VH-VL binders against q8mxu4. Designs and how they scored, part 8

Target 1, 107 residues: q8mxu4
Amino acid sequence: MCDRDDCASIASRCTGETIICAFVESITPPKIRDKTGTYELKCPFAEGFTMEIGDLFLFHFVFDGSSEKCTRLTPIPKMLAMVYEKLLKDLRKAKKEGKMIISPTAN

## First folded at step 23 (VH-VL)

Design j03
Fold by ESMFold2, fold request of step 25:
Structure j03 (fold): chain C 107 residues (1-107), chain A 123 residues (1-123), chain B 107 residues (1-107)
Amino acid sequence: as target 1 above (107 residues)
Amino acid sequence: QVQLQESGPGLVKPSETLSLTCAVSGGSISSGYAWSWVRQPPGEGLEWIGFIYESGSTNYNPSLQGRVTISRDNSKNTLYLQMNSLRAEDTAVYYCARDTGWYDYYYGYFDHWGEGTLVTVSS
Amino acid sequence: DIQMTQSPSSLSASVGDSVTITCQASQDIDNYLNWYQQKPGKAPELLIYYASNLETGVPSRFSGSGSGTDFTFTISSLEAEDAATYYCQQYDDLPLTFGQGTKVEIE
């Protein structure tokens, strides 16, 4: 199953699949950014991908411990940056609530 | 490294208009980043004034009552602050800073600051 | 406007002590909180962004934690050069707002 990260949280990821919505900050070296920070990509995208500074994408990653692999890059209209930011905030809230131990018998 | 340098008058009179410049070197202001102005009255805390995006779109602190205009001149690599109807409480150190806003989106932390310039408003 | 309340307003501590400053937001700001250090006569310097991420070149004795409304900033082993005023600042929504500052003195 696919998770959701941001530029700040992906630096700590070692396993799993995840998606980041981020702007292209730099092409060489490849860097992306969102409201949480900047991240330098460890995996090259294919040379045939057209990517310009200021473009917004969904970046799909798979991590197998020592290596990051970007499996898909999906262009997103820039105006949706705030919609995805809202989505990610909602997901972070849901994860925090799911981490709390709440039992049907608890007071 | 990107460097910012504020300049302008040190002493101005109430009701007059303040004009400050922020000269940027070591990088272009046409880099995708936003640029903020922040002020600090002597011995007090920090107050955000406003920012300008890559496109020239601006946002201002409403506490300044519409007295502020931020602008840019990309050919001179320079940001400007204009504040009219000055009052004694506008006495502060004025900073320009690189804002982490990006191509008209986001905003919020200031990773490079100018040295600041003291502006005293006194009759 | 989102109000940021820091505690304490000032403190004195010895070299080697652990120092903790708190910052409370008037509403949920997710992790959109930064910490700055300002030495007398100097501009503020960004130490921590997005609640817990160290800016490049910041010593590891500085750390931040928290989310939502309650945040902490810690200097794990105070050094003489850490005498300064520290500010939290939220960037969840405009206008951008700062805490009142915490003055840290050595001894």
Scores: ipSAE 0.613, ipTM 0.861, lowest interface PAE 1.4, mean pLDDT 88
Fold by ESMFold2, fold request of step 25:
Structure j03 (fold): chain C 107 residues (1-107), chain A 123 residues (1-123), chain B 107 residues (1-107)
Amino acid sequence: as target 1 above (107 residues)
Amino acid sequence: QVQLQESGPGLVKPSETLSLTCAVSGGSISSGYAWSWVRQPPGEGLEWIGFIYESGSTNYNPSLQGRVTISRDNSKNTLYLQMNSLRAEDTAVYYCARDTGWYDYYYGYFDHWGEGTLVTVSS
Amino acid sequence: DIQMTQSPSSLSASVGDSVTITCQASQDIDNYLNWYQQKPGKAPELLIYYASNLETGVPSRFSGSGSGTDFTFTISSLEAEDAATYYCQQYDDLPLTFGQGTKVEIE
């Protein structure tokens, strides 16, 4: 039952698991970006991946108290960035209006 | 720190073509960012002209009626603005700015600006 | 085009006063709104992005709030150096559009 965040909303997160669709902005220090802004990780990127600045991933985060861990990266084709942004925008609008929550990853 | 500096003719005549350059220093324009042009008539507000992505793809303000071309030369670390069919209304300070578009996606806020260059269109 | 309307067009206030400026969008723009300061004879400078995020190096007396169509920019304790024109700007959709500006003068 994994949540969805963006670079702006993850900064205030302290519990649970979440997924962010974002571009790699910097590897050292580790930074990601989306349309809402830039987020500097408080942990290293998950290991075992080939990563370039400008790549798009789904980043899996786990928060245990104030501890942040990046547990998984899933590469995403760059051409889907705006589709994912649109879906998240619609989800935020639906939450404001009390409507059914729609998954951002739906085709 | 990334720094931007516009240059071009200060005075041009109506119907002519404006050509401006934006020299970037302290960083590369081949950095993933997009780059915007914005203008400001003297004593007035700001108008977005357009931007160019890392790939060279462009988007323009339709209010400029197709008169604008934005281009880049990565080897010179320079951005260009051309505007044809100039009118007195095109008198403005012209700014280049780093746009927060990233690898051909997103756009929209300008975290670094040039000093601006005044262009006066008069007969 | 998304029209941005600022209020007031100008104001005068004393050092130490709290100042507010409002910005209304002609449609829901989520939080995709920025605030810029422009001092006489200089280029604009980004103060706030994504409605409420303070740009690095910007003094904490500046703040932004709001979502959707209604946004507020506040200077909590006005200083003499804050004499400038302030612009809101939406980045929800193209073309990018600015408010008409609010001129702040110190008395």
Scores: ipSAE 0.657, ipTM 0.882, lowest interface PAE 1.4, mean pLDDT 90
Fold by ESMFold2, last read:
Structure j03 (fold): chain C 107 residues (1-107), chain A 123 residues (1-123), chain B 107 residues (1-107)
Amino acid sequence: as target 1 above (107 residues)
Amino acid sequence: QVQLQESGPGLVKPSETLSLTCAVSGGSISSGYAWSWVRQPPGEGLEWIGFIYESGSTNYNPSLQGRVTISRDNSKNTLYLQMNSLRAEDTAVYYCARDTGWYDYYYGYFDHWGEGTLVTVSS
Amino acid sequence: DIQMTQSPSSLSASVGDSVTITCQASQDIDNYLNWYQQKPGKAPELLIYYASNLETGVPSRFSGSGSGTDFTFTISSLEAEDAATYYCQQYDDLPLTFGQGTKVEIE
């Protein structure tokens, strides 16, 4: 069972698409990080895009069974890192308990 | 490789203030990471004291809040711990560690540790 | 505060044995749990983060599993240098808290 929404789980991804909210940890080698860990990208950062260590992005990945493609990077405000982390944690808990997504209260 | 080394007095009297220094080498303290202090009473388990983010923002264990100050001097590549109103129960090995906090976000696992320094509080 | 309880408090085993340590959290902590090894007279060393991810350079005989409140750390083939105290530590919420430790001795 592949959980595919964070840095810890994306390495086990084989097919499909996912979006990861993560900080840039390093450019060379290209690494991203969230609360679950670090992931070394198998795709290069997009050419012509200005990216610095410490930037927060939504990374759009496409996996076709043999390769990883980074199809889109969307910059987002750093403060949203904790909102994303909270929402993912709530989703994982709801899935584990067999519940549907409900409207959580943010803190 | 990032290396950390604690230093400070080995023996301190009750009610006094402890001042510890953590020297960082092989890398910069200004690297985006957070930095934690953790202590271990002799023969006992580990207790998290607090951490400081890249920005200087701090979080402390509530059990020690009001007595502890964590600070940093980026120009000296150094972390500091001050603990006032010392008591015998503060006798422990004190460690500094690199925390996985990143640019004021996240926290939680310690991937590099100092060697520790024993502080004994007795009269 | 999230209380972490380890079992057993100590164990003795022979080289080549498989050993298992458990850690229970007082509330659901998702997978935000780490394992550390502390050899006598040394600082702790991170072995496993996010319940099951092996830190770089850590031998593959170490593994972690579990989620929620119940976590397991396993050494699949004990070696003499594995004599140490092992700690679990949660990072779901502050304050960060550790289990009381499990001392592993070689017979």
Scores: ipSAE 0.539, ipTM 0.848, lowest interface PAE 1.9, mean pLDDT 87
Fold by OpenDDE, last read:
Structure j03 (fold): chain C 107 residues (1-107), chain A 123 residues (1-123), chain B 107 residues (1-107)
Amino acid sequence: as target 1 above (107 residues)
Amino acid sequence: QVQLQESGPGLVKPSETLSLTCAVSGGSISSGYAWSWVRQPPGEGLEWIGFIYESGSTNYNPSLQGRVTISRDNSKNTLYLQMNSLRAEDTAVYYCARDTGWYDYYYGYFDHWGEGTLVTVSS
Amino acid sequence: DIQMTQSPSSLSASVGDSVTITCQASQDIDNYLNWYQQKPGKAPELLIYYASNLETGVPSRFSGSGSGTDFTFTISSLEAEDAATYYCQQYDDLPLTFGQGTKVEIE
């Protein structure tokens, strides 16, 4: 399992799950953007889900082989974009240093 | 294909104010990107000057704080750099570049650059 | 400010050789590092972004690796057209800063 938690790296995903904090860049086609780049989603946004370009979300992805599933979208206040960027950076650092354990959550 | 083109006076006297323009074509400057100015003294490395977000919010290199103003005109699809109190050490090639920063947040890499314009500060 | 230190300042190699340039950050910048190529009299061009991602259109002989404080840029098989100065650049924090550059000459 590979941990890909950014738009630039998500295309090189392995099996598993990850969370990306990113802005909605476009609706059709669905694209998201974070500090690392842009990623075109292979999973469509849920019908009836209200979002606008520029909205910030936590995207929960589950990968099964070559397929990806957007299992959860959590809206985040836009003003917290850089805060979450820093949090994720710190999380990555902690994980690399073996100082953080992230337990899987139920779907 | 986004293209950037800098233009300026070429020669500026010490203590005077530098005014540069960056014409953007092939894309709108109001398309979810930030825009940076970067300079390079002859034979030296690169120095980031500052950037402007789509909203008009700016960030400047503290080393140049107080002397630099970056602005934009969306109707003209043009960026501007103003630098006051020029010194000899401000002699450099000045580049404008598209910054991957987005929506008044983030900042990043420069994926498109202008050709640069040489500014010489001399009496 | 985050200081970026490149090594070496210059090198000379033959066509077909493998070339390696290193960049060290004064603090942990995660993967927020880019590599640019600047040919004489030209503007810099983005080659690698976010430590290891090839910019669109960039030949595969160019690569980047590393995370945290130590990064590596590699040209697997040097070509004559690769004669240039290469710069690393961090975007973990403001102000954005560049390495001093590495001049690559072809023998």
Scores: ipSAE 0.843, ipTM 0.938, lowest interface PAE 0.6, mean pLDDT 93
Fold by ESMFold2, fold request of step 25:
Structure j03 (fold): chain C 107 residues (1-107), chain A 123 residues (1-123), chain B 107 residues (1-107)
Amino acid sequence: as target 1 above (107 residues)
Amino acid sequence: QVQLQESGPGLVKPSETLSLTCAVSGGSISSGYAWSWVRQPPGEGLEWIGFIYESGSTNYNPSLQGRVTISRDNSKNTLYLQMNSLRAEDTAVYYCARDTGWYDYYYGYFDHWGEGTLVTVSS
Amino acid sequence: DIQMTQSPSSLSASVGDSVTITCQASQDIDNYLNWYQQKPGKAPELLIYYASNLETGVPSRFSGSGSGTDFTFTISSLEAEDAATYYCQQYDDLPLTFGQGTKVEIE
């Protein structure tokens, strides 16, 4: 189950798959940023893609017991940064208010 | 460590134009970050003035009634603030700060501040 | 404009005390709230960003929590060097706005 995180929330993630929409802040060391903060990657980027500081990507991560794997990068037009920020903000609000299924439990 | 230092006139008269500089050292202003100006009247709270992005695009506090211009000179590693039609209530310490804005996107927290410069607007 | 209301305006406490400052936004600002410390005669210093993230190098006795409209800032064991004015500041929308400050004094 693929989830959505931000630079602030991913620091505490230990399991699962997630996606972050973020700008490249630095290549060495590899850092990404969004409106919530900065995150230093613990994994190499996927091979075969040229990155520049200031590029915007969707970063796909897989976590297994704090083991971080960077499995995919999808380039995104920079002007969509605020659209994704708004969508994540709406998602957080919906989860907080119980408007989305947070668990499949029936009770 | 990025360091910021404001400078400008200490005393100006009402209706005049304020011109401040912010000299940046220990790093380049051409770094992708945005740069904000913030002011604080003596003994009072903080008011955001505006910021400038890497591209030179600006955003200003509408409370300043369009009196503000922020600019940058990358070759001098310097930021500028101009404020027209000064009033006594513009008396404040003026700070420049590095803003979290990144390549024309985002904004909002200030992780490095200058020491501030007091500007007194008085007859 | 998003109005930030901070409480109390001032407080006085002893070294070792736990102190709490509150900040209320006039509308839902998600977690887009920062806390700054300003010592007399000095520039403000960022302590906490995105409601609860501790800025690098900031002592762990400082913490923040809350979301939406209601936020708290806590110093878990007050030290003499914590005598300062503390400001909350929202960054959900422009113009960026600050609370009016809370002056913390050491008894």
Scores: ipSAE 0.632, ipTM 0.868, lowest interface PAE 1.4, mean pLDDT 88

Design j03
Fold by OpenDDE, look of step 23:
Formats: C-alpha cells, sequence, structure tokens
Structure j03 (fold): chain C 107 residues (1-107), chain A 123 residues (1-123), chain B 107 residues (1-107)
C-alpha cells in the first residue's frame, strides 16, 4: 500500500483509500493544491456542495487502480491547514513505523 | 505568466533603512499564493528573509526578525521589503519570489523569481 | 534551523556526462525538498519540487530522488547550458533554508 496522501502523489496512488487535505485552487476545472503541488480532479464535486476558491477540505479518495473517486468532502477552517499538514505527516510516519493500525478497508 | 521585478536604491549607508519594491505582473498578489523575499550575498548562497500571505500575515527568518518588515499593496500589485539598521553583511542581491503556499503558515516552493536587485551597504 | 548540506561544492564534467549532486538535511524533512538552478548573473529557477517532481517546462534530463534526510539531484546527460550553481532547499519547517550550492562547470 502507498503511504502518501498528497496532491503530488494522487496520480501514482496505489489501490485503496486516502484522505488528502488541500485547498481548492479552481472550480472549473476542479483543481486542488497542497504543499506538494496541484492536482486536477477527475471526479466532480458533489451536487449541492457550495465551494469557493481557497476553501480547505479533507478529500476522501478511493482508488481502484485506474482513477480516484472522491467519496467525501469535509470542509476545514483554513487556519487549520498547517495543523492538518503536520498531522498527516505524523500519521504517515507512524504508519511507516508500524505504530498505527491498518485501515479497515485495507484489511 | 507571472513576472516579478525588484527595485531599490542600490546603495545604502550603514545603520540606514533599506526599502525595496517588487512589482508583480501577469497575476494578482491576491491569487492564493504567498510572496517571499530571498537574498544572496555576492558569491554566496541563498537566505530566506520572509513571507507575506494574502491575509497580510507575515513570517520572518528569525535571524533577521526585528529588522524586517514585509508588506504589500493589493491595489498596486506590489510587494515591499523594509530592513532597518543595515550592516555591511546585508550587502546582497535581493529577490522577490512567489511561494506556492496559500494560507498563513502554509508555505510551499518558489516557482517564480524576480531578476533581483543588488543592494550594497557602504559608507 | 534545518541545515542543508550539499555535496560536492563544485564539480567539472563533460557534455553528455551524468552528474549527481547530493543534499543532506540535518533532520527528517520528508519529501519537502526543492532543487533550483542558478546561472551566473541570473535568478534561481525551480527545477524540482517535492523531492522528485519536475517543474513544468524543465527538461527530462533533470531528476530528483530521496526522502527523509538524503536527497539526490541528477542530470542524466549534461549539456553546455547546464553550467550553473544548483541549490537544494527544504520547506518542511521555518525558517526555509538552502544548501550552500553546487557549482557545475562544463569541461
Amino acid sequence: as target 1 above (107 residues)
Amino acid sequence: QVQLQESGPGLVKPSETLSLTCAVSGGSISSGYAWSWVRQPPGEGLEWIGFIYESGSTNYNPSLQGRVTISRDNSKNTLYLQMNSLRAEDTAVYYCARDTGWYDYYYGYFDHWGEGTLVTVSS
Amino acid sequence: DIQMTQSPSSLSASVGDSVTITCQASQDIDNYLNWYQQKPGKAPELLIYYASNLETGVPSRFSGSGSGTDFTFTISSLEAEDAATYYCQQYDDLPLTFGQGTKVEIE
């Protein structure tokens, strides 16, 4: 399984699921950006969801080996961007060191 | 394409204040990016000076904190650097650069640079 | 502060040669490492971001690899126009810091 959960790694993501914290760079086409780069989403945003450029979200992605599927969008206060970046970084390290449980969907 | 152009006095006396400007074109300074100043003494490496975000919040290199102020004018699409109490060791080429960071304390990489402006500190 | 140490400080190679530069961080910076090229009298230009991502428009002969503390920058086939000083830079934590640079000369 892949340990990355960022924009730069989406294109090469292994099968499974991940959560990416990123800003909305553009709506049409839908692009997101984090510290690692920019990625143009291949899945549309959910209907009825109001989104603006600059909004911060947790994107729940499911990868089937061909493309990503965004299954959930969770709005996050922009001021927490740095917090989530560090949180995800720590999570990656913890997983790599075997300190975290495997995702139920990966079992 | 985004372009940056620094301008300054060229020569500043010790203990005086440096004022630099960076004119941004081809894009808005309020377009979801952070903006940075970086300097390079002649024949030496690069030193990051500080950021300013869209919100107006700033982050400075602790080595220079207390002497540096970064500001911006959205209406002029211009970035500013002020540095007090200049010393000979502040002699450097000063660059402004766009950082892919967005919100406060969310910084990235420098994807666009100005040509730089030489500032010499001498009596 | 995070110290970045490049090696070597300078090198000379011929056109067509493969050139490798290393950068070592004083602590784990994950993949938050960039490589810049600076030609004499010019501003730095971004070549690689996030350790291994090639900036748009940058020739494919440039590449980056590594993670954690040890990183490498490679020019697979050196061209005359590649004579420059190359810098690594971490953006894992503030203050942002650069390596001391590697001057590449063409024989």
Scores: ipSAE 0.770, ipTM 0.923, lowest interface PAE 0.7, mean pLDDT 92
Fold by ESMFold2, last read:
Structure j03 (fold): chain C 107 residues (1-107), chain A 123 residues (1-123), chain B 107 residues (1-107)
Amino acid sequence: as target 1 above (107 residues)
Amino acid sequence: QVQLQESGPGLVKPSETLSLTCAVSGGSISSGYAWSWVRQPPGEGLEWIGFIYESGSTNYNPSLQGRVTISRDNSKNTLYLQMNSLRAEDTAVYYCARDTGWYDYYYGYFDHWGEGTLVTVSS
Amino acid sequence: DIQMTQSPSSLSASVGDSVTITCQASQDIDNYLNWYQQKPGKAPELLIYYASNLETGVPSRFSGSGSGTDFTFTISSLEAEDAATYYCQQYDDLPLTFGQGTKVEIE
């Protein structure tokens, strides 16, 4: 199963797979940001990508214990940042209210 | 390590226009962040005035809309606040701050603040 | 506009005491809430963002919790340097709005 996190929630993740929609804040050290905060990656960016500070990606992570692996980056048009944030906010509200968790992969 | 410093007149008259500058050092204002102005009347709480994004796009507090203009000059690494039609209730310490908006998206918390400058509106 | 209401308006406490401040939003703001400390004659300083995340360099005696409409800020062992006014501030929606402040004094 593939969860959804944000920069604030991923810091406490120890297991499973998750996706974060975030901007590149820094390349060295590798940092990403969204509305919830900043996260410094424990893994290098995937090889073969050209990226700039200010680019928006979906970051796919796999965790095995406290071991963080960055397995895929998917470029996203910047204008979708607030759409994804709204969808993730709705997902967090649904989880709090005990509703079914719906993947925020819908456009 | 970004540092912000406000400057402008300390005393202005009612109906006049306030012009403040915020000089930024230790980093560039063209850094992806948004930049906010916030004010605090003496002995009172904080009121957000507005911010300006990397692109120059602005958002203002509706309570002040029509009187306020925020602008930037990247070549001088400087932010500006203009407020017209001043009244006594505009007396406040004025702060500039780095807003955590990023490349024209998001907004919302202020991780670096200037020292503030007191503006007194009095005849 | 989202109104933020803090309680209490002021308090006095001794060094070593646990101090709690509450903040209530007029509508659900998810976790988009920050806490600032303002010492007399100084600019505000960010302590906590996204309800519970400590800003870098902030002592661990400060903590935040809550979500939705009800938020709590705690100083677990008050120190003399903590005498200040504390503000909550929401960033769920514009205009950005602050609570009225809570003045903490050492007795």
Scores: ipSAE 0.609, ipTM 0.868, lowest interface PAE 1.5, mean pLDDT 88
Fold by OpenDDE, last read:
Structure j03 (fold): chain C 107 residues (1-107), chain A 123 residues (1-123), chain B 107 residues (1-107)
Amino acid sequence: as target 1 above (107 residues)
Amino acid sequence: QVQLQESGPGLVKPSETLSLTCAVSGGSISSGYAWSWVRQPPGEGLEWIGFIYESGSTNYNPSLQGRVTISRDNSKNTLYLQMNSLRAEDTAVYYCARDTGWYDYYYGYFDHWGEGTLVTVSS
Amino acid sequence: DIQMTQSPSSLSASVGDSVTITCQASQDIDNYLNWYQQKPGKAPELLIYYASNLETGVPSRFSGSGSGTDFTFTISSLEAEDAATYYCQQYDDLPLTFGQGTKVEIE
């Protein structure tokens, strides 16, 4: 299934969209890292956008086959890193248990 | 090519304090990773001891009852483990390992291990 | 503490056989489970991280699956060099905990 929201699994996505909370691990090449692993970004950042190693962001990705698009980056205070990790875990659990309808666009 | 190498006294008497070092090479200990100590009694399984973040923040296994201190020296690229009031059951191979924990948050898997150093607690 | 229970404690198989090891967590740990191989007299080595991700350089005959509380480690075609003890490890919560290990012997 292509519905994943972590760095370790994002490379297996085919279509749809997802949000990942991750730290910037490197700038060149651009790599992000969460609790699950590291992912090298395939999309360019918007001009004027500043990122530093160690920054935490919510990354919104849209996939269409081999195409990856970073549509939005939302800065997150670093101290909330583990909070978001728990939130995403709860979200995954809810989806798995059928307590939350997964949009077809997320598949 | 990160490499870890443990070193210690080999033999420690009961009630004494154990001091181990872990020399890290091929990479900086100040690169955002966490660094853990894990031990293994002879013929038994693995037990996580604790880890230290880049900031110096530490987490320890409660099973060790506050007997453990993990520290680091960035200038020497070296990790340290101190364990007080040693007992016979503390006899084990002690490993240092790189933890994929990141930026003083998260904790993860151990992707690099030292060869381990045997510590025997005996009178 | 989260308890990890492996099964079996030991097994013997022939070269070419498929080997399966299971690991059960005392609570839902999502996919935060790793598998290590430890050969006699050597340090453990990471094989699988985050339940199903193959570590770089690890042969493809090794695989992991599962989520939540039940996990499986598989060697699709056993080789002589695979004689070792295998451990699962959770990193969902502290303290980090390992399974008891599964000793794999080659006949």
Scores: ipSAE 0.823, ipTM 0.936, lowest interface PAE 0.6, mean pLDDT 92
Fold by OpenDDE, fold request of step 25:
Structure j03 (fold): chain C 107 residues (1-107), chain A 123 residues (1-123), chain B 107 residues (1-107)
Amino acid sequence: as target 1 above (107 residues)
Amino acid sequence: QVQLQESGPGLVKPSETLSLTCAVSGGSISSGYAWSWVRQPPGEGLEWIGFIYESGSTNYNPSLQGRVTISRDNSKNTLYLQMNSLRAEDTAVYYCARDTGWYDYYYGYFDHWGEGTLVTVSS
Amino acid sequence: DIQMTQSPSSLSASVGDSVTITCQASQDIDNYLNWYQQKPGKAPELLIYYASNLETGVPSRFSGSGSGTDFTFTISSLEAEDAATYYCQQYDDLPLTFGQGTKVEIE
């Protein structure tokens, strides 16, 4: 799967970049979880970056072949978790219906 | 691995209250999951009853008309289901299950189930 | 409530056959659809989550596909132990709802 933005699908991500909104499930090993499932990160969290289990982040991933890089972590207030879930769902629907231009860098 | 085990009275009279317990082992009930109750009348399909988040917030199936209360005891690692004003149609196998939903926000799929306990409503 | 309709209600097939079950949602549920297997006298077991993701430990002969309103569950090569009732379940919105089930019998 390409052009997905969820934990369940990130393992099959093609080249490009994506944003995943997910909670930190565990630190060691590093795992994140959203409504779709759990994903163990292949890249460690940045040194000096403090996070706790239960924190919500936007994870920016860039894929180069089978390699993934977490390039940016944006903390999100937990209360907005469902808002982002809805936004991403709407975005997926819009893309499916051809209402959005798919950037070559996004898939 | 997480294991769930339901227990209950087996037989309940109409209009009485059902009380079920679900003992959770192999993991903490306070681990960022939701915990659901699901029932299945004999020879029929599955019906979701409700769940409780780690925070203690609950959500119930409206079809049960407010007859249900789900709670937990973290010290006992146990879930509870209370259902009032039982009817014959409440006869079913009752399951507790772990929901992969996170904390107070997401709800997901049921990745672990108890063996179920049969509850028969009869005079 | 979101209604889930499975087809067929029952089927019989031989060992080695490919079996397909469909599930239709009354509205667009994105990929928030799971498949469970329930053997007689046993509790349901998760096979597929989020439309197409195989649960850990589940044989690869089981698969799921679809998105939106129409979903399919497939057993590529039926085994005797696959005799069971299969249920789809949506978790796009509350209350959570199941399909009526599909009973698979082995000839």
Scores: ipSAE 0.815, ipTM 0.932, lowest interface PAE 0.6, mean pLDDT 92
Fold by OpenDDE, fold request of step 25:
Structure j03 (fold): chain C 107 residues (1-107), chain A 123 residues (1-123), chain B 107 residues (1-107)
Amino acid sequence: as target 1 above (107 residues)
Amino acid sequence: QVQLQESGPGLVKPSETLSLTCAVSGGSISSGYAWSWVRQPPGEGLEWIGFIYESGSTNYNPSLQGRVTISRDNSKNTLYLQMNSLRAEDTAVYYCARDTGWYDYYYGYFDHWGEGTLVTVSS
Amino acid sequence: DIQMTQSPSSLSASVGDSVTITCQASQDIDNYLNWYQQKPGKAPELLIYYASNLETGVPSRFSGSGSGTDFTFTISSLEAEDAATYYCQQYDDLPLTFGQGTKVEIE
């Protein structure tokens, strides 16, 4: 499995950082869902942060060996879900084709 | 444990309207998923017909030229397919399936299928 | 519409053999490709989603790989029960489209 920026494959990532755009599927246990599938978070949501099922966020994950740390949550209007799906796809394509400089820390 | 079961008339005459139902059990149709209809002519491949989001928004295959309406009844946990002006080439096994569309967005793969119901268009 | 082309249309192999099916998309669909198995007289069943993710409950002898336009589906060790028609399906864009299918027969 490859290290990607989606729910279906995030579990296979061990290093680096990534952004995932996903809906909150459940709070307990914490699960997020995007176009690719579902991922159960290994870290709890930030304390005191009001999050509801169905909210859309950009999740910034940092990986260090075995588990992810959610370092930042950026709320996104729900109506932009498909827009961000396409943007991330285009970003992946650009990176794959070498049209964008990838930060070594973001690999 | 979600199960789907299609039902229909089996035989329909040309130019008539097809009405199919899909009974969903083991889970609510109001669970965030989208729901699709797919058909398969005998001995041929699969054709996606369309889907309905939880909100009721629909998307249809343009190949069906506006002949299709997909709807749902949450109280009955049932999906519906209506297809007008049937032709011989509409003869197929019709499947309902759970689509991975979520929160009225996305679409994707079908992780649960009904057994299908054969619809034969013949005079 | 995005056209999906499978190869071969049919094949025959023996129990224990490795079987490979390919699927080519008419445009870049990233990893938005799924594989289904359909046994005679039965509904299709999801085996692989998002190019390489094994659906829950599916035997590990089934696998998928690829990205962009070229994808592969593999049965590492064919079993008698694997006699079926296999379909790829893209969900990068609407309308959703399937490959024409590959019929796998057991010798």
Scores: ipSAE 0.834, ipTM 0.937, lowest interface PAE 0.6, mean pLDDT 93

